# VHH binders against Type II methyltransferase M.MthZI (mthZIM): the designs that were tried, part 1

Every score and structure here is a prediction.

Target 1, 355 residues: Type II methyltransferase M.MthZI (mthZIM), of Methanothermobacter thermautotrophicus (Methanobacterium thermoformicicum) (p29568)
Amino acid sequence: MKTTHRIYFKNSADMNELKDKSINLVVTSPPYPMVEIWDRLFSELNPKIEETLIDEEDGLRSYNLMHEELEKVWHEVDRVTAPGGVVIINIGDATRKIGKKFQLYPNHVRTIDFFFDRGYQVLPFIIWRKQSNKPTKFMGSGMLPPNAYVTHEHEYILIFRKEGPRQFKTEEERKLRRESAYFWEERNQWFSDVWTDLTGVSQRLNHKNLRKRAAAYPFELAYRLINMYSIMGDWVLDPFLGTGTTMIAAACAGRNSIGYELDHNFKDLIESRINETLKLSNEIVMRRINDHIEFIREKNGKYYSENYKFKVTTRQEQDIRLYYPRTYKKIKNNEFEFFYQEVNPKKERQSKLNI
Below, numbering starts at 1 at the first letter of every chain, in headers, positions and changes, except where a header shows other numbers; Kabat numbers aren't used for antibody chains.
F, E and O stand for the ipSAE by ESMFold2-Fast, ESMFold2 and OpenDDE, each averaged over both directions (binder to target, target to binder). V2 = 0.75 x the mean of E and O + 0.25 x the DockQ between their complexes.
Where letters were taken out, [cut] stands.
The coordinates of atoms that the task and the answers printed are left out; those that the model quotes come from them. Centres of patches stay.

## First folded at step 1 (VHH)

Design a1 (framework vhh_7z1x_3)
Fold by ESMFold2-Fast, scan of step 1:
Structure a1 (fold): chain B 355 residues (1-355), chain A 120 residues (1-120)
Amino acid sequence: as target 1 above (355 residues)
Amino acid sequence: QVQLVETGGGLVQPGGSLRLSCTASGFTFSDYAMNWVRQAPGKGLEWLSGISGSGDSTSYADSVKGRFTISRDNAKNTLYLQMNSLQPDDTAVYFCAKDYSYGWSEYDYWGQGTQVTVSS
């Protein structure tokens, strides 16, 4: 097994490197319109935005212009996404006061509207509520109705499907789909429409091994979504790659990837993060296996894994194959190939259980 | 909410050394990769170095490799840049920056910057 990963350091409003209908899954988190930290980036993309931000009565115009910049990218996303492909966008709404007007700017609504208008099916999406302490400041009139405002503590993981369910027409494709299956208990955890278990810190991982933070919650979010909405060997696109989390998660899941990032200066940091994650890649897959074996011990599973001989809950789980990237090779300045090892759970478990 | 405060800049002679510090607050410091970036007069931003949240992995731009060392003290929420063998073309404002994509945050925070001038 081998996967290919490419990074293009340019604006993803133009993805001419990608053919029409070549991408199976998009997983991304764009800069959020009207969140103040992104004002500079949006104003650099369109100088008119800076002018509207100075006009204290023009918040809605700023909002519209920022979304017009994102929609240039979404047009490219639409062009490259294959029929049956899925587009996943993690996006937060913004609360902001412009001049004397305070309001929420509903970024998720504008994003939904774009894909609805393009004929996409909106699938049930996920509310991602980060674990957070109570807010230190209240908005509005404190404890007095009606001018107090609720705190905004969640983001949206929006899920769009192009044209309908993906078809698997060859026996090779159907076999690979079965091998890409997830465990029954993973299905039950991952396909909830509310995620409250993903935060910026994990006490369990932090206590045992600080290096496991390279595969912390942002990795876990991307890793879940990639396993849920693609099969091994698929092409995953992130048009707002940043420091490479989607690419690294795709590599760990046995998927190819393409990322776009405006800031070329993140290149060496991405490579550093790849190297760190490779040292943990076997642990990521073995954690899934160990969690499964612990889970199934409490259940009367009727089926057995064909490949690993442990019990599973359903027939659909029997063909699961798990791989981890063992090494990678830089093919070009912007292109990497990952090479895989299939896990040997019996050998690995004997080692980990100190037998 | 998130604050990054750089200190340690100043005037040094060519061949000299400086240690920059960046004190972080408002987030769990050890969970985020941190970066040093500089801007020379009349030039764009240049990324210099990055360090993983754990501190186990570091990377450097070719222009500073072997001369600069990035490190962090997670107990003190502080990022460091040790700069040795300074050259006149190292003159710039130096910023510490919180990792853009770690946690898929909607924010990328920069400090106010600290001026480094390398001149006789």
Scores: ipSAE 0.000, ipTM 0.155, lowest interface PAE 20.2, mean pLDDT 81

Design a10 (framework vhh_7z1x_3)
Fold by ESMFold2-Fast, scan of step 1:
Structure a10 (fold): chain B 355 residues (1-355), chain A 122 residues (1-122)
Amino acid sequence: as target 1 above (355 residues)
Amino acid sequence: QVQLVETGGGLVQPGGSLRLSCTASGFTFSKYAMNWVRQAPGKGLEWLSGISGRGGTTSYADSVKGRFTISRDNAKNTLYLQMNSLQPDDTAVYFCAKHYYGSGSYYNEDYWGQGTQVTVSS
């Protein structure tokens, strides 16, 4: 097994490197309109935004102009997404005072409207409630009603499907789909419409004059979504790649990936993360296996995995196969190939005890 | 008809400076943000800098921030780009643009001038 990963350091409003209908899954967290840390990026994309926001203090027009910039990317996402493909966008709404007006800027609504108007099916989506407090400025009258405002503690993981359910027409495709299954207990955890178990992550880029992110996309969030909405060998796209979280998660899940990022200064960090992740990639898969073994020990499992010699809850789980990237090869400045090993639960347990 | 005419390009040594000018006609200059973009040989368009209609706000690509300064004179319908500490990688055709979406696929040629060549060589 082999996967391919490409990074393009350019604006994803133009993804001419990608053919129409070539992507199976999009997983991304864009810069959030009206969240102050992203003002500079949006203003660099369209200087009218800074004029409208700072000189005119027009929050609604600024909000609309920022979304127009994102929608250039969403048009490309629509072009490259295959029928039956899924687009997943993690996005937060912004609370902000512009001039004399405090309000919430509902980024998720504008994002839903875009894909809904393009004929996508909006699937039940996830509210991601972070455990840590976000660094937001408090507005309003402290403890005195009525002009105090509710704290905004969640983001939206919006899920859109193109045209309809993906069809698997060949036996080879159906077999790969079965091998890409998740455990019953993972399904029960991951397909909740409220996630409270994942903490937001700060990115620290101390040695270079690089941007820092206050609302970083965690590895586990990307890893779950990739396992939930794609099969092994699929192509995953992140048009706002940043430090490479979606690409690393896709590699760990046995999926190909393509990422776009405006800031070329992230290149060395992404390559460093690839090296660090390869050292721990087996542990990611072994945690899934060990969690399953612990879960099934206390449950009356009715089916058996011949591949791994353990009980499972459902027939669909019998054909699960788990791989981890063992090594990689850099074939171009922007292209990597990962090579895989299938997990062996018995061999790994023995190695863990001896080391 | 929108017309943009760039001038001020030429040959300069690394570490040198150049000032580009763009004269605009055919629209109310003060009401529109203006941009500088460039195209190096064999490469796509790169957005460099923008300025609001009144000149109150400016923005720069990271590749030129601290080295280039954008300004405008609305009475003369003229946009400027002061380029300092020029590097060989700054060699490109420089264009003045009334509107630029930050992406080559959305760039409209009707919104930009003929360009002026800047060559930085040792």
Scores: ipSAE 0.000, ipTM 0.118, lowest interface PAE 20.2, mean pLDDT 81

Design a11 (framework vhh_7z1x_3)
Fold by ESMFold2-Fast, scan of step 1:
Structure a11 (fold): chain B 355 residues (1-355), chain A 125 residues (1-125)
Amino acid sequence: as target 1 above (355 residues)
Amino acid sequence: QVQLVETGGGLVQPGGSLRLSCTASGFTFSEYTMNWVRQAPGKGLEWLSGINSGGYSTSYADSVKGRFTISRDNAKNTLYLQMNSLQPDDTAVYFCARDEGYTFGSEYSPYFDYWGQGTQVTVSS
């Protein structure tokens, strides 16, 4: 097995490198409109935003103009997404005071409206409540009603499906789908509409770098979503690649990927992350196997995996196959190929015992 | 809930040594890459060192390579930073940070999801 990963350092409002209906899954976290760390990026895309936001202090117009920039990307996402494909957007709403007016800017609503108006099915989506320490900053008038404001502690993982359920027309596709299955206990954890087990950034330090990280999503989030909404060998797109999390998660899951990133300065960091991930990729898959072995010992599963010689809860889990990237080749400055090893749980455990 | 508590900071003379400890609770410590990060007065955050979940792979910023050693004890849920040959420029608040993904090693490591409260290290005569 081999996967291909390409990075384009350009504005994803134009993804002319991609054919219509060629992408199976989009997983992304865009710059969040009205979150101050992204003001400069949006103003560079449309200088009118700086004027309305800073000079005129017009929050609503600024919000609308920022979403118009994102919608250029969403138009491209719509063009390239295949029928039965899924678009997943992690997005937070913004709380902000512009001039004298404090309010929440509901980024998730505008994003839902875009895809809903274009005929996508809005699937049950996930509220990601970042686990956080106590808030250190009170919004509004502190202890005094009515001008004190609730703490905003969650983001939305919005899930849109194009046309209808994906069809698997060939026996090879159906076989690959079965091999791409997840464990029963993983399904029960991952398909909750509230995620509270993935942690957020501490707000205690209030530093610009920590504020930028507040908009980033973790590897585990991308890894779960890729396993939930694609099969091995699918093409995963991230039009706001940043430091490469979606691409790295896709590689770890045996999926191909394409990423777009406006800032060329991320190139060396992404390549560094690819190298580091390769060293740890077997640990990710072994954790899934070890968690399953521990779970099934207590559960007394009814079915059996011939591939791994352990019990499973359901018949659909019998054909699961897990791979990790063992090596890679950089075939162009912006293109990588990963080559895979199937996990052998007994061999891996024996190796650890011999240390 | 998730807690990271740093100890071991203090005042030390140039050329001296300190060992920082970070005690973790509220999560399975042995499953996470852990990092040390510092913030000098009036400066941004600087990543110093990372150690993978199993403790067999470590990375260091060039500014501390050869002087600082990161280690962990998964049985005690504790992360350590041994700091030798301390310089006045090492004066900073030192933070224990959990990696939200399987990424570490870069001076710019953006995906830390939990931080301790920090411990002050002052290198002065």
Scores: ipSAE 0.000, ipTM 0.131, lowest interface PAE 18.6, mean pLDDT 82

Design a2 (framework vhh_7z1x_3)
Fold by ESMFold2-Fast, scan of step 1:
Parts: sequence; C-alpha cells; structure tokens
Structure a2 (fold): chain B 355 residues (1-355), chain A 122 residues (1-122)
Amino acid sequence: as target 1 above (355 residues)
Amino acid sequence: QVQLVETGGGLVQPGGSLRLSCTASGFTFSSYYMNWVRQAPGKGLEWLSGISYSGGDTSYADSVKGRFTISRDNAKNTLYLQMNSLQPDDTAVYFCARGPYYDSSGYEFDYWGQGTQVTVSS
C-alpha cells in the first residue's frame, strides 16, 4: 500500500493543478471572516476590505467581502469535488465590535448558503464544543440585564454531499470499502452531532514565528472525519493546509492528499510533523486496536474478525484492516509517497512485553 | 469523562528532588502516549518529556535531559516525572497531557490536567 501527498504553496482560489471531479473528500478549516487575526490576510486578498473595516467601520460589508474571497476557493472546491464526494468545513462564527456595534457574524450560515445554493445536500453537521479554559472576561455589561452577552464556545463542522450517495461499482471498490470500516464503538462516538471530547490545539505550543496564525484543528478531528467520509486510497483535499494536520491525518488513515497553503514558513513544520508522526505511527493504530480490545472484553461481541483474531460487535466490522505509514519518500519538492504496514496486534503486544 | 490529576508538587530547595504523579481516569490509559509540559511564571508552555503507551520509548527536552525521568505504571493508570537536581529555573506549574505524538514546533494534545505547582527556592 502506498499513498501520495502533494503540497502547493499558492492561493487556493486557483487550483488549476487539479482536474474537475478528481477529489473524494474535502476537509478544511478556512481563515474565519471577522475574526481579527485574519484581517490582514483578507485585506491583502482584497484591499477594499481594509477600507470598509478600518476607515468606514462597516462590519456587514466587511463580512460580505471576506466571504466573497472564501467563495473563490469554494468555487474551486465545487469544481474538483467528484459526484458522491463530501465537503467538510470546520468554521467558527465571529463575535466582534466594529465601530460602536457588537454582534456575532454568522460565518456558518453564509457557508451553508453557498453550498446549498449550489445544489449540495447539507448533511446533519457537528457542533464542536472545544474543551478550553473558561474565559476570564465577561462580555457586555457584566451582571446587569439586558446588555450582557452569552459566551461563544463552539464551532461548526459543516458537512455537504455532492449530488447524492457515492456508488461503489466494482468488486475491488466494495472490498476496499469493507476494509475501511470503523469499529461499532467508534461509530457511536464519532457520529454524535455534538463533539465535546476534543480540545483545540494550543497556539502557544506552535512555532513562535507562526503563532499569530491560528488555523489548527486537532489531528484527531481530521482523523475521525477522514475515516467517516472516505475509504482507503481516496483523495483528500485541504485548500487551507496550514501546519499539515489534514495531510498527516490522511496519511495515517491510508488516504492520498493534496494541500494548498499561502505561507512557505509552514514547509519545515509540515516535514517535521511527518517525521514525528512516522516515529509513532504504529501507536496511532494500536490505540484504536487496544481501545477495541478493552471495549469488546466488557461487551462480549457476537462476531469475529479472522484478520485480527478478536470479537467485534457487528458483521460489517469483520473485514476491517488497519494500516500505518512505516516510511516515506520525497518524490519532488513538496510531494511525498508513504508506504504502509498492516498492523499485527499480537506481534506488537508481544514485542512490548519482551525485554 | 476524561480526568488527569497531577500531584507531588511543592516547595523544594535548589539541588533537591521531587516526584510528580498524574492519575488518569475515564479512558484506557495504556493506549495513549503521555507528556509532561510546564509553564513558568510569565512564560509560555514548554514541553518537557513524552512516553509511549508501553513505556518503551521516551523523549526529553534538552533543558531537562539527564535530570528528569518520565515513567508510567499502566496497571495503576499513573504517569510519573522524577525530577532531580532542581534549579530555580524549574519553578513552574507542571501539567500532564494526553497525546499520540508531538513535533518540534507544535503538539497534538487532547486532554490536560489542572497542573501542580513546583517552586524551587531557598
């Protein structure tokens, strides 16, 4: 098994490297309109944004112009996404005071409207409530009604499907789909419409020179979504790649990936993350296996995996196969191939016990 | 619900030793890579050490290598940090954190403890 990963350091408003209908899954988190950290990036894309935001203090017009910049990327996403493909966008709404007006800017609504108007099916989506330290500052007029504001503590993981359910027309595709299944207990955890078990990545732990850019969602979030909405060998796209989380998660899940990123300073971070992931890649898959063994011991599953010699809850889980990236090769500047081993739970557990 | 609780902090004189413990509950402890991170007064977070799920692989920051030792007891769901030759610069709040891996510039941690204070002063 082998996967290919390509990184383009350019604006994803033009993804001419990608042919129409070539992508199976998009997983991304864009710069959020009206969140102050992204003002400079949006103003560089369209100088009129700085005029409306700073000089005119027109929040609504600024919001609309910022979304028009994102929609250039979403037009490309629409072009490259294959029928049956899924587009997943993690996006937060912004609370902000512009001039004398405080309000929430509902980024998720504008994003939904774009894909809904393009004929996508909006699938039930996920509210991601980050486990973060409680804010120390109250919003609005403190303890006095009516001018106090609720705390904004969640983001949206929006899920859109193109044209309809994906079809698997070959026996090889159907086999690969079965092998790409997840465990029953993973299904029960991952397919909740509210996620409260994942923390945001700490920006203070990021490289000092890149800390002012905040676009990271945790590895586990991307890893879950890739396993939920694609099969092994699929092509995953992230038009706002940042530190490479989507690419690394795709590699760990046995999927190919393509990422776009404006900031060349992320190149060394992405390569560092590849190296660190490979050192511990077996542990990512073994964590899933160990969690399953612990779960099934309590539940006493009714079906059996011949592949791994353990019980499972459902018949569909019997064909699961889990692979981890063992090594990689740099094929071109910013193009990598990952090579895989299938997990062997008995051998891995034995090697850890033997001294 | 996942819980990580650090204990063992306190006041110690320069050159002294402390052992920190982190007790885990609400998840299969033996399936996760674990880390120690600290935050000195007025400074950012500093990763110190990590340990694989079996305890067979460990990593250390240069600032603590040779002085601190990370270990775990999977039967007791407990992570340890043995701190020797403590210096005033080691004064910080110490956190345990759950995560499968790290890199030199960023870290993927999904749960943190509340922290335990270590003060190194005469």
Scores: ipSAE 0.000, ipTM 0.198, lowest interface PAE 18.0, mean pLDDT 83

Design a3 (framework vhh_7z1x_3)
Fold by ESMFold2-Fast, scan of step 1:
Structure a3 (fold): chain B 355 residues (1-355), chain A 119 residues (1-119)
Amino acid sequence: as target 1 above (355 residues)
Amino acid sequence: QVQLVETGGGLVQPGGSLRLSCTASGFTFSRYWMNWVRQAPGKGLEWLSGISSGGSYTSYADSVKGRFTISRDNAKNTLYLQMNSLQPDDTAVYFCAKGRYSGYDLDYWGQGTQVTVSS
């Protein structure tokens, strides 16, 4: 098994490197309109935005212009997404005071409206509640009604499907789909419409400015979504790649990927993360295996995996195959190939008894 | 209920050493990566070091590589950070954090312990 990963350091409003209908899954977190850290980026894309931000009474004009910039990317996403493909956008709404008015700017609504207008089906989506005991400070509006504001604690993982359910017409595709299945207990965790077990920090924290420009986009969030909405060998796109989380997650899941990123300063960080991923990739897969073995011991599953010689809860789980990237090659400055090893639970358990 | 408690911080002279400890409860410590993260006054969070569930893999930020050593005792549910050759710019609140992997998906944090390096 081999996967291919390409990075283009350019504006994803033009993805001419990608053929129409070539992408199976989009997983991304764009810069959020009206969140102050993104003001400079949006203003550099469209100088009119800086003018409207200086006018403290015209927050809605800035909001609309920022979304018009994102929609250039969404037009390209629509062009490249294959029929039956899924587009997943993690997006937060912004709370902001412009002049003397405080309000929420509903980024998720504008994003939903774009894909509805394009004829996409909106699938049940996920509220990602970023619960943690992290060392953060909250500012509230005091204890007196009615002018205190609700704390905004969640982001939206919006899920759009193009044209309808994906069809698997060949036996090879149907076999690969079965091998790409997830465990019953994973399904029960992942397909909740509220996620409370993931926090908002997932990347190395050494690059303060780069971290602020990238969304708080956990590896585990990308990894779950890729396993939920694609099969092994599929092409995953992130038009706002940042530190490379989607690409790394796709590689760990046995999917190909393409990422776009404006800032060349992310190049060395992404390559560093690729190197770290090779040390972690076996542990990621073995964690899934060990969690399954612990779960099924108590559950007493009815079916059996011939591939791994353990019980499973459903017939659909019998054909699961799990791979991890063992090595990679840098083919050129913007292209990597990962090479895989299938997990051997008995050999790996002997080596990693304390996992 | 997951809890992480850091101890071992304090005032130290430049060039000195401190050993931080983090005691974990409410989860199977031996199955998770553990991390050290710090926050200096007026600065953002800086990841320093991570250690795999069994202790066989460690990683370090360039700013502390060669000076700090991460270790763990799974029998005692305790994470350690040995800090040598401390400098005034090491002054920060130091947090231990449970992660899915080193530096990735940090989901629970301790309250932090203050380290002050001053002459």
Scores: ipSAE 0.006, ipTM 0.436, lowest interface PAE 9.7, mean pLDDT 84

Design a4 (framework vhh_7z1x_3)
Fold by ESMFold2-Fast, scan of step 1:
Structure a4 (fold): chain B 355 residues (1-355), chain A 121 residues (1-121)
Amino acid sequence: as target 1 above (355 residues)
Amino acid sequence: QVQLVETGGGLVQPGGSLRLSCTASGFTFDDYAMNWVRQAPGKGLEWLSGISWSGGSTSYADSVKGRFTISRDNAKNTLYLQMNSLQPDDTAVYFCATDLYEGSWYPFDYWGQGTQVTVSS
């Protein structure tokens, strides 16, 4: 098994490197309109935005102009997404006071409207309630009604499907689909429309300036979504790649990927993360196996995996195959190939237990 | 408890040298890659250098390649950054950082509080 990963350091409003209908899954978290840490990025994309942010009465115009910049990317996403393909956008709404007006800017609504208006099916989406620090200060007038405001504690993982359900017409495709299955207990956890078990990244940062990363999504979020909405060998796109989380998650899941990132300075960070991930990639898949073995031991599953010699809950799980990237090659300055090893849970578990 | 502590920052003249240290505790230091990251006043984070668990592999940002050297002493649980030919634009807070497998790698799981390096005459 081999996967290919490419990074383009350019604005994803132009993805000319990608053919129409070539992408199976988009997983991304764009810069959030009206969240202050992104003001500079949006203003660099469109200088009119900086002008509207100075005008105390122009908050709605800033919001609209920021979304117009994101929609240039969504037009490209629409072009490259294959029929039956899925587009997943993690996006938070912004609460902000501009001049004398405090309000929520509903980024998720504008994003839903874009894809719905273009004929996508909006699938049941996920509310991600980040495990974050208890708020120490309340918004608005505190304990005095009616001018106190609820604390906004969640983001949206929006899920859109192009044209209809994906078809698997060949025996090869159906085999890969079965091998790409998830465990029953993973399905039970992942397909809830409320996720409360994933912590925001910046909880561990010791410096105030690093808390700007509070909006970033974790590896586990990308990894779940890739396993839920694609099969091994599929092409995953992230038009806002940043530090490479979607690419790394795709590689760990046996999927190809393409990422776009405006800031070339992320190149060496992404390569460093690839090296770190290869050391831990076996542990990711072994955790899934160990969690399954622990779960199924008490449940006495009815079906059997011949591949791994353990019981499973359903017939659909019998053909699961799990791989981890063992090595990689940098074949161009922007292109990587990962090479895989199938897990042997008996050998790898025994090795760990003997230490 | 996992902890990273940077030391060795200070004031240096242009063209001078400085060595930063990062002492790690609460995890098996020689099992994990280590990184140096900086933040200049009013600017974002810039990754500078990484070193593998054994010290056998190192990588550098173009801005510091040939001037900075990353190294580690696994017996002392300490990461180093030797900075030579310092320039005024090297003025920044310097952090050591690592990813420990806790179910998330974005952007780095654990960071020190940072140490200030000021390059001026």
Scores: ipSAE 0.000, ipTM 0.146, lowest interface PAE 17.8, mean pLDDT 82

Design a5 (framework vhh_7z1x_3)
Fold by ESMFold2-Fast, scan of step 1:
Parts: sequence; C-alpha cells; structure tokens
Structure a5 (fold): chain B 355 residues (1-355), chain A 123 residues (1-123)
Amino acid sequence: as target 1 above (355 residues)
Amino acid sequence: QVQLVETGGGLVQPGGSLRLSCTASGFTFSNYDMNWVRQAPGKGLEWLSGISTGGDYTSYADSVKGRFTISRDNAKNTLYLQMNSLQPDDTAVYFCARELGYSSSWYEGFDYWGQGTQVTVSS
C-alpha cells in the first residue's frame, strides 16, 4: 500500500493543479472572517477590506468582502469535489466591536448558504465545544443587565455532501469500503453531533518544541473526520493546510492528500511533523485496537474480525484492516509517498507481554 | 498591517553575547504570547523560547535554557532575546513569531513571523 501527498504553497483560490471531480473529501478550517488575527491576510487578498474595516469602520461590508475571498476557494472546492464527495469545514463565528458597534458575525451561516445554494446536501453537523480555557473576561456590562453578552464557547464542523450518497459499483470498491470500516464504539463516539472530548488551546506555553505542540488535538479531529467520510485510497484536500495536520492525519488513515498553504514558512515545520508522526504512527493504530479490546471485553461481541481474530459487535466490522505508514520517500520538494505496514495485534501484544 | 521586524543580529565570537529585538506593529501587541524560533543552515525550525502576554510566564528549549532570556516591553511593542554564552551551534536565522489566539481552530503555533535576523557565531 502506498499513498501520495502533495503540498502547493500558493493561494487556493486557484487550484489548477487539480482536475475537476478528483477529490473525495475536503477537510479544512479557513481563516475566520472578522476574527482580528486574520485581518492582515484578508486585507492582503483585497485592500478594500483594510479601508472598510479601519477607515470606514463598516463591519458588515468587511464581513461580506472577507467571505467573497473565501468563496473564491469554495468555488474551486466545488469544482474539484467528486459526486458523492463530502466537504467538511470547521468554522467559528466572530464576536467583535467595529467602531461603536459590538455584534456576532455569523460565519457558519454564510458558509452554509454558499454550499446549500449550489445544491449540496447539508448533513447533520457537529458542534465542537473546546474545553481548555474557559473565558474569565466578561463582555459588555458584566453582572448588570441588559448590556452584557453571552459567551461563545463552540465552533461548527459543517458537513456538506455533493449530489447524493456515494455509490460503490465494483467488488473492489465494496471490499475496500468494508476494510475501511470503523468500530461500533468508535461510530457511537464519533457520530455524536456534539464533541466535548477534544480540547483546544493549551493554557501554558509548551516548554519543549514546536513539533510536539503542533501534534496535539487537531490531529484527532481530522483523523476522525477522515475515517468517517472517506475510504482507504481516497483523495483528501485541505485548501488551508497550515501546519499539515490534515495531510498527516490522511497519511495515518491510509488516504492520499493534497494541501494548499499560502505561507512558505510552514514547509520545514510540515516536513518535521511528518518525521515525528512516522515514529508514532503504529501507536496511533494500536491505540484504536487496544481501546476496542477493552470495550469488547465488557460488551461480549457476537462476531469475529476475520483478519485479527478479536471479537467485534457487528458483521460490518469483520473485514476491518488497519495499516500505518512505516516509511516515506520525498519524490519532489512538494511531493511525498508513504509506504505501509499492516498491524499485527498478536505480535504487538506479545512483545509488550514479554517484558 | 501586521509586521514583525527583527534586529540585533550579526557576527559574534564564541562565548559572546547578543541581544535581539523584535518590533511589532499593526496589532495590539499586549494581547499575544510571543516566541523566538531559529533555523540553522540546512535544518528545520527549532523553537527556542516563549513569553506570555503580561511577561509573567516564560519557557525555554533545553538547548538554550540558562543561556538565553526572553522578555517584552508592551509599552514599546517590542520583544527581546538576550543571548549569552553563544556557541557555533547557535548560528542560525532567528525569527520572532506571534502565537495564535483562541479564535483559531486549526493552527497550533504561530500565525505571523518576522523576516528573520542572521546570527553567526564564528572566530
């Protein structure tokens, strides 16, 4: 087994490297309109944004112009997404005071409207509630009504499907789909419409290194979504790649990927993260197996995994195959091939027990 | 217009000292944690040090702990790195970097970087 991963350091408003209908899954989190950290990026894309935001103090016009820039990317996403493909966008709304006016800018609504108007099916989506640092500052008049404001403690993981359910027309495709199955208990955890078990920003600054900080919870979020909405060998796209989390999660899940990132300064960080992740890739898959074994002891499953001979809850889980990337080869400055090893739970357990 | 501009680099002899400065503009400097990162020739990025918004919490990579001191002056929008007991292995381009705020969901680490300042430790 082999997967291919490409990174393009350019604006994803133009993804000419990608053919129409070539992508199976999009997993991304764009710069958030009206969140101050992204003002510079949006203003560089469209100088009118700086004028409306700073000189005119026009929040609504600024919001609309920022979304027009994102929609250039969403047009490309629409072009490249295959029928039956899924587009997943994690996005937060922004609360902000522009001039004398404070309000929420509902980024998720504008994003839903874009895909809904293009005929996508809006699937039940996920509220991701970050549980790291709760707000200690109050907005508005504190304890005095009516000018105090509620806190906003969640983001939206929006899920859109193109044209309808994906069809699997060949026996090879149906076999690969079965081999890409997740465990019953994973299904019950992952397909909840509220995620509270993944934390966001750490309270303390990391003492060790950039690579260890970058490998925190966003990996697990991307990894879940990739396993939920694609099969092994599929092509996953992230048009706002950043530190490479989606690419690395796709590689760990046996999927190909393509990422776009505007800032060349992330190149060395992404390559460093690939090297660090390869050291842990077996542990990621073995954690899934060990968690399953713990679960099934109490559940007493009725079926057996054909490949690994442990009990499972359903017939659909019997053909599961789990792989991890063992090595990679850099074939160009922006292109990597990953090579895989299938897990052997009996061998891994025995090695640990012989200590 | 967010800008981070590093100054204070140059050539220094082993055992010497340098003080790097990073001047920030285009954002409210006091609202962001700040970091120093370096890149040696032909190597990847190495995080060196970070400082909280108020300067009350600092952290250091093991390679520089006890030799480098990070500090900030919020009134002047300036971040500093005092480098003592410099070694040839400290030769690198040094970047200041702004840490991501809680509003970002995907990026862990840094959203804006300076252009870098060259530090060369040679006899």
Scores: ipSAE 0.000, ipTM 0.152, lowest interface PAE 18.9, mean pLDDT 82

Design a6 (framework vhh_7z1x_3)
Fold by ESMFold2-Fast, scan of step 1:
Structure a6 (fold): chain B 355 residues (1-355), chain A 119 residues (1-119)
Amino acid sequence: as target 1 above (355 residues)
Amino acid sequence: QVQLVETGGGLVQPGGSLRLSCTASGFTFSTYEMNWVRQAPGKGLEWLSGIYSGGSSTSYADSVKGRFTISRDNAKNTLYLQMNSLQPDDTAVYFCAKSRPYYYGMDVWGQGTQVTVSS
């Protein structure tokens, strides 16, 4: 098994490298309109935004102009997404005081409106509550009613499907779909509409320490979504690639990827993260196996995986195949190929005993 | 008390057969994958065989495949290794071991039972 990964350092408002209807999954977190750290980026895309935001102190107009810039990208996302494809956008709303007015800028509403208007099905989406949230200094009058404001502690993982359920017309596609399945307990954790941390509500004694580390790692967010909404070998697109989290998660999940990023300075960071992830890639898959073995011990599963010689809860889990990237090759400055090893518990148990 | 106890080791002639048993106590035996591991004199540990909790799925190291058979009786909390066509190279201390998360291998080990294959 091999996956291909390409990065284009350009504005994703133009994705001419991608054919119409060629992408099965989009997973992205765009710059958030009206969140202060993104003001410069939006103003560089459209200088009118700086005038409106800073000189005129017009928050509503600034909000609209920022979303017009994002919608140029969403038009391209719509063009390249195949029928049955899924578009996943993690986006936070902004609370902000502009001039004399404090309000929430509902970024998720504008984003839903765009895809809904384009005929997408809005699927049940996820509220992601961040574990660590530092309050802003500008949240109203403190302890005195009525001019104090609630703390905004969550983001939205919006999920849109194009035209309808994906069809798997060939036996080869149906086989890959079965091999790309997730464990019953992973489904119960991942398909909750509220994510309170990256380890969910299940707290296992043996993995309590790992829970604290996992909660801070955005990799797991992308990794879950990719496993939930694509099959191995699919092409995953991130039009706001940033530090490469979606690409790295796709590689770890056995999916191909394409990313767009405006800032060339991210290139070395992405390559560094690839190298760090390869050192830990076996641990990612083994953690899934560890968690499964602990879970199934209590559950007393009725079915079994002949490939991995352990019990599973449902018949659909019997054909699961787990791979991790062992090595990669840089094919071009912007193109990487990852090469995989399937987990072999027998061989891996012997390797641990060789002292 | 969580414990695994191996029995059935001994001296056997080349080409002979031997059946090892491992009795578990202090944990719910029927829910865990079990393994046989050996250590020959002056060598490291060698994993030989594993059996999942329900008993129908087994795996073997190439060195023993076709000669050894792993089985279990969950009602008796007992793991077995039937060893046929024994060779001098099979001389080792044999351990049964309980699987937990694969990344750290086995977490409960028996004390071992000596198998010697010689004339």
Scores: ipSAE 0.000, ipTM 0.365, lowest interface PAE 13.4, mean pLDDT 83

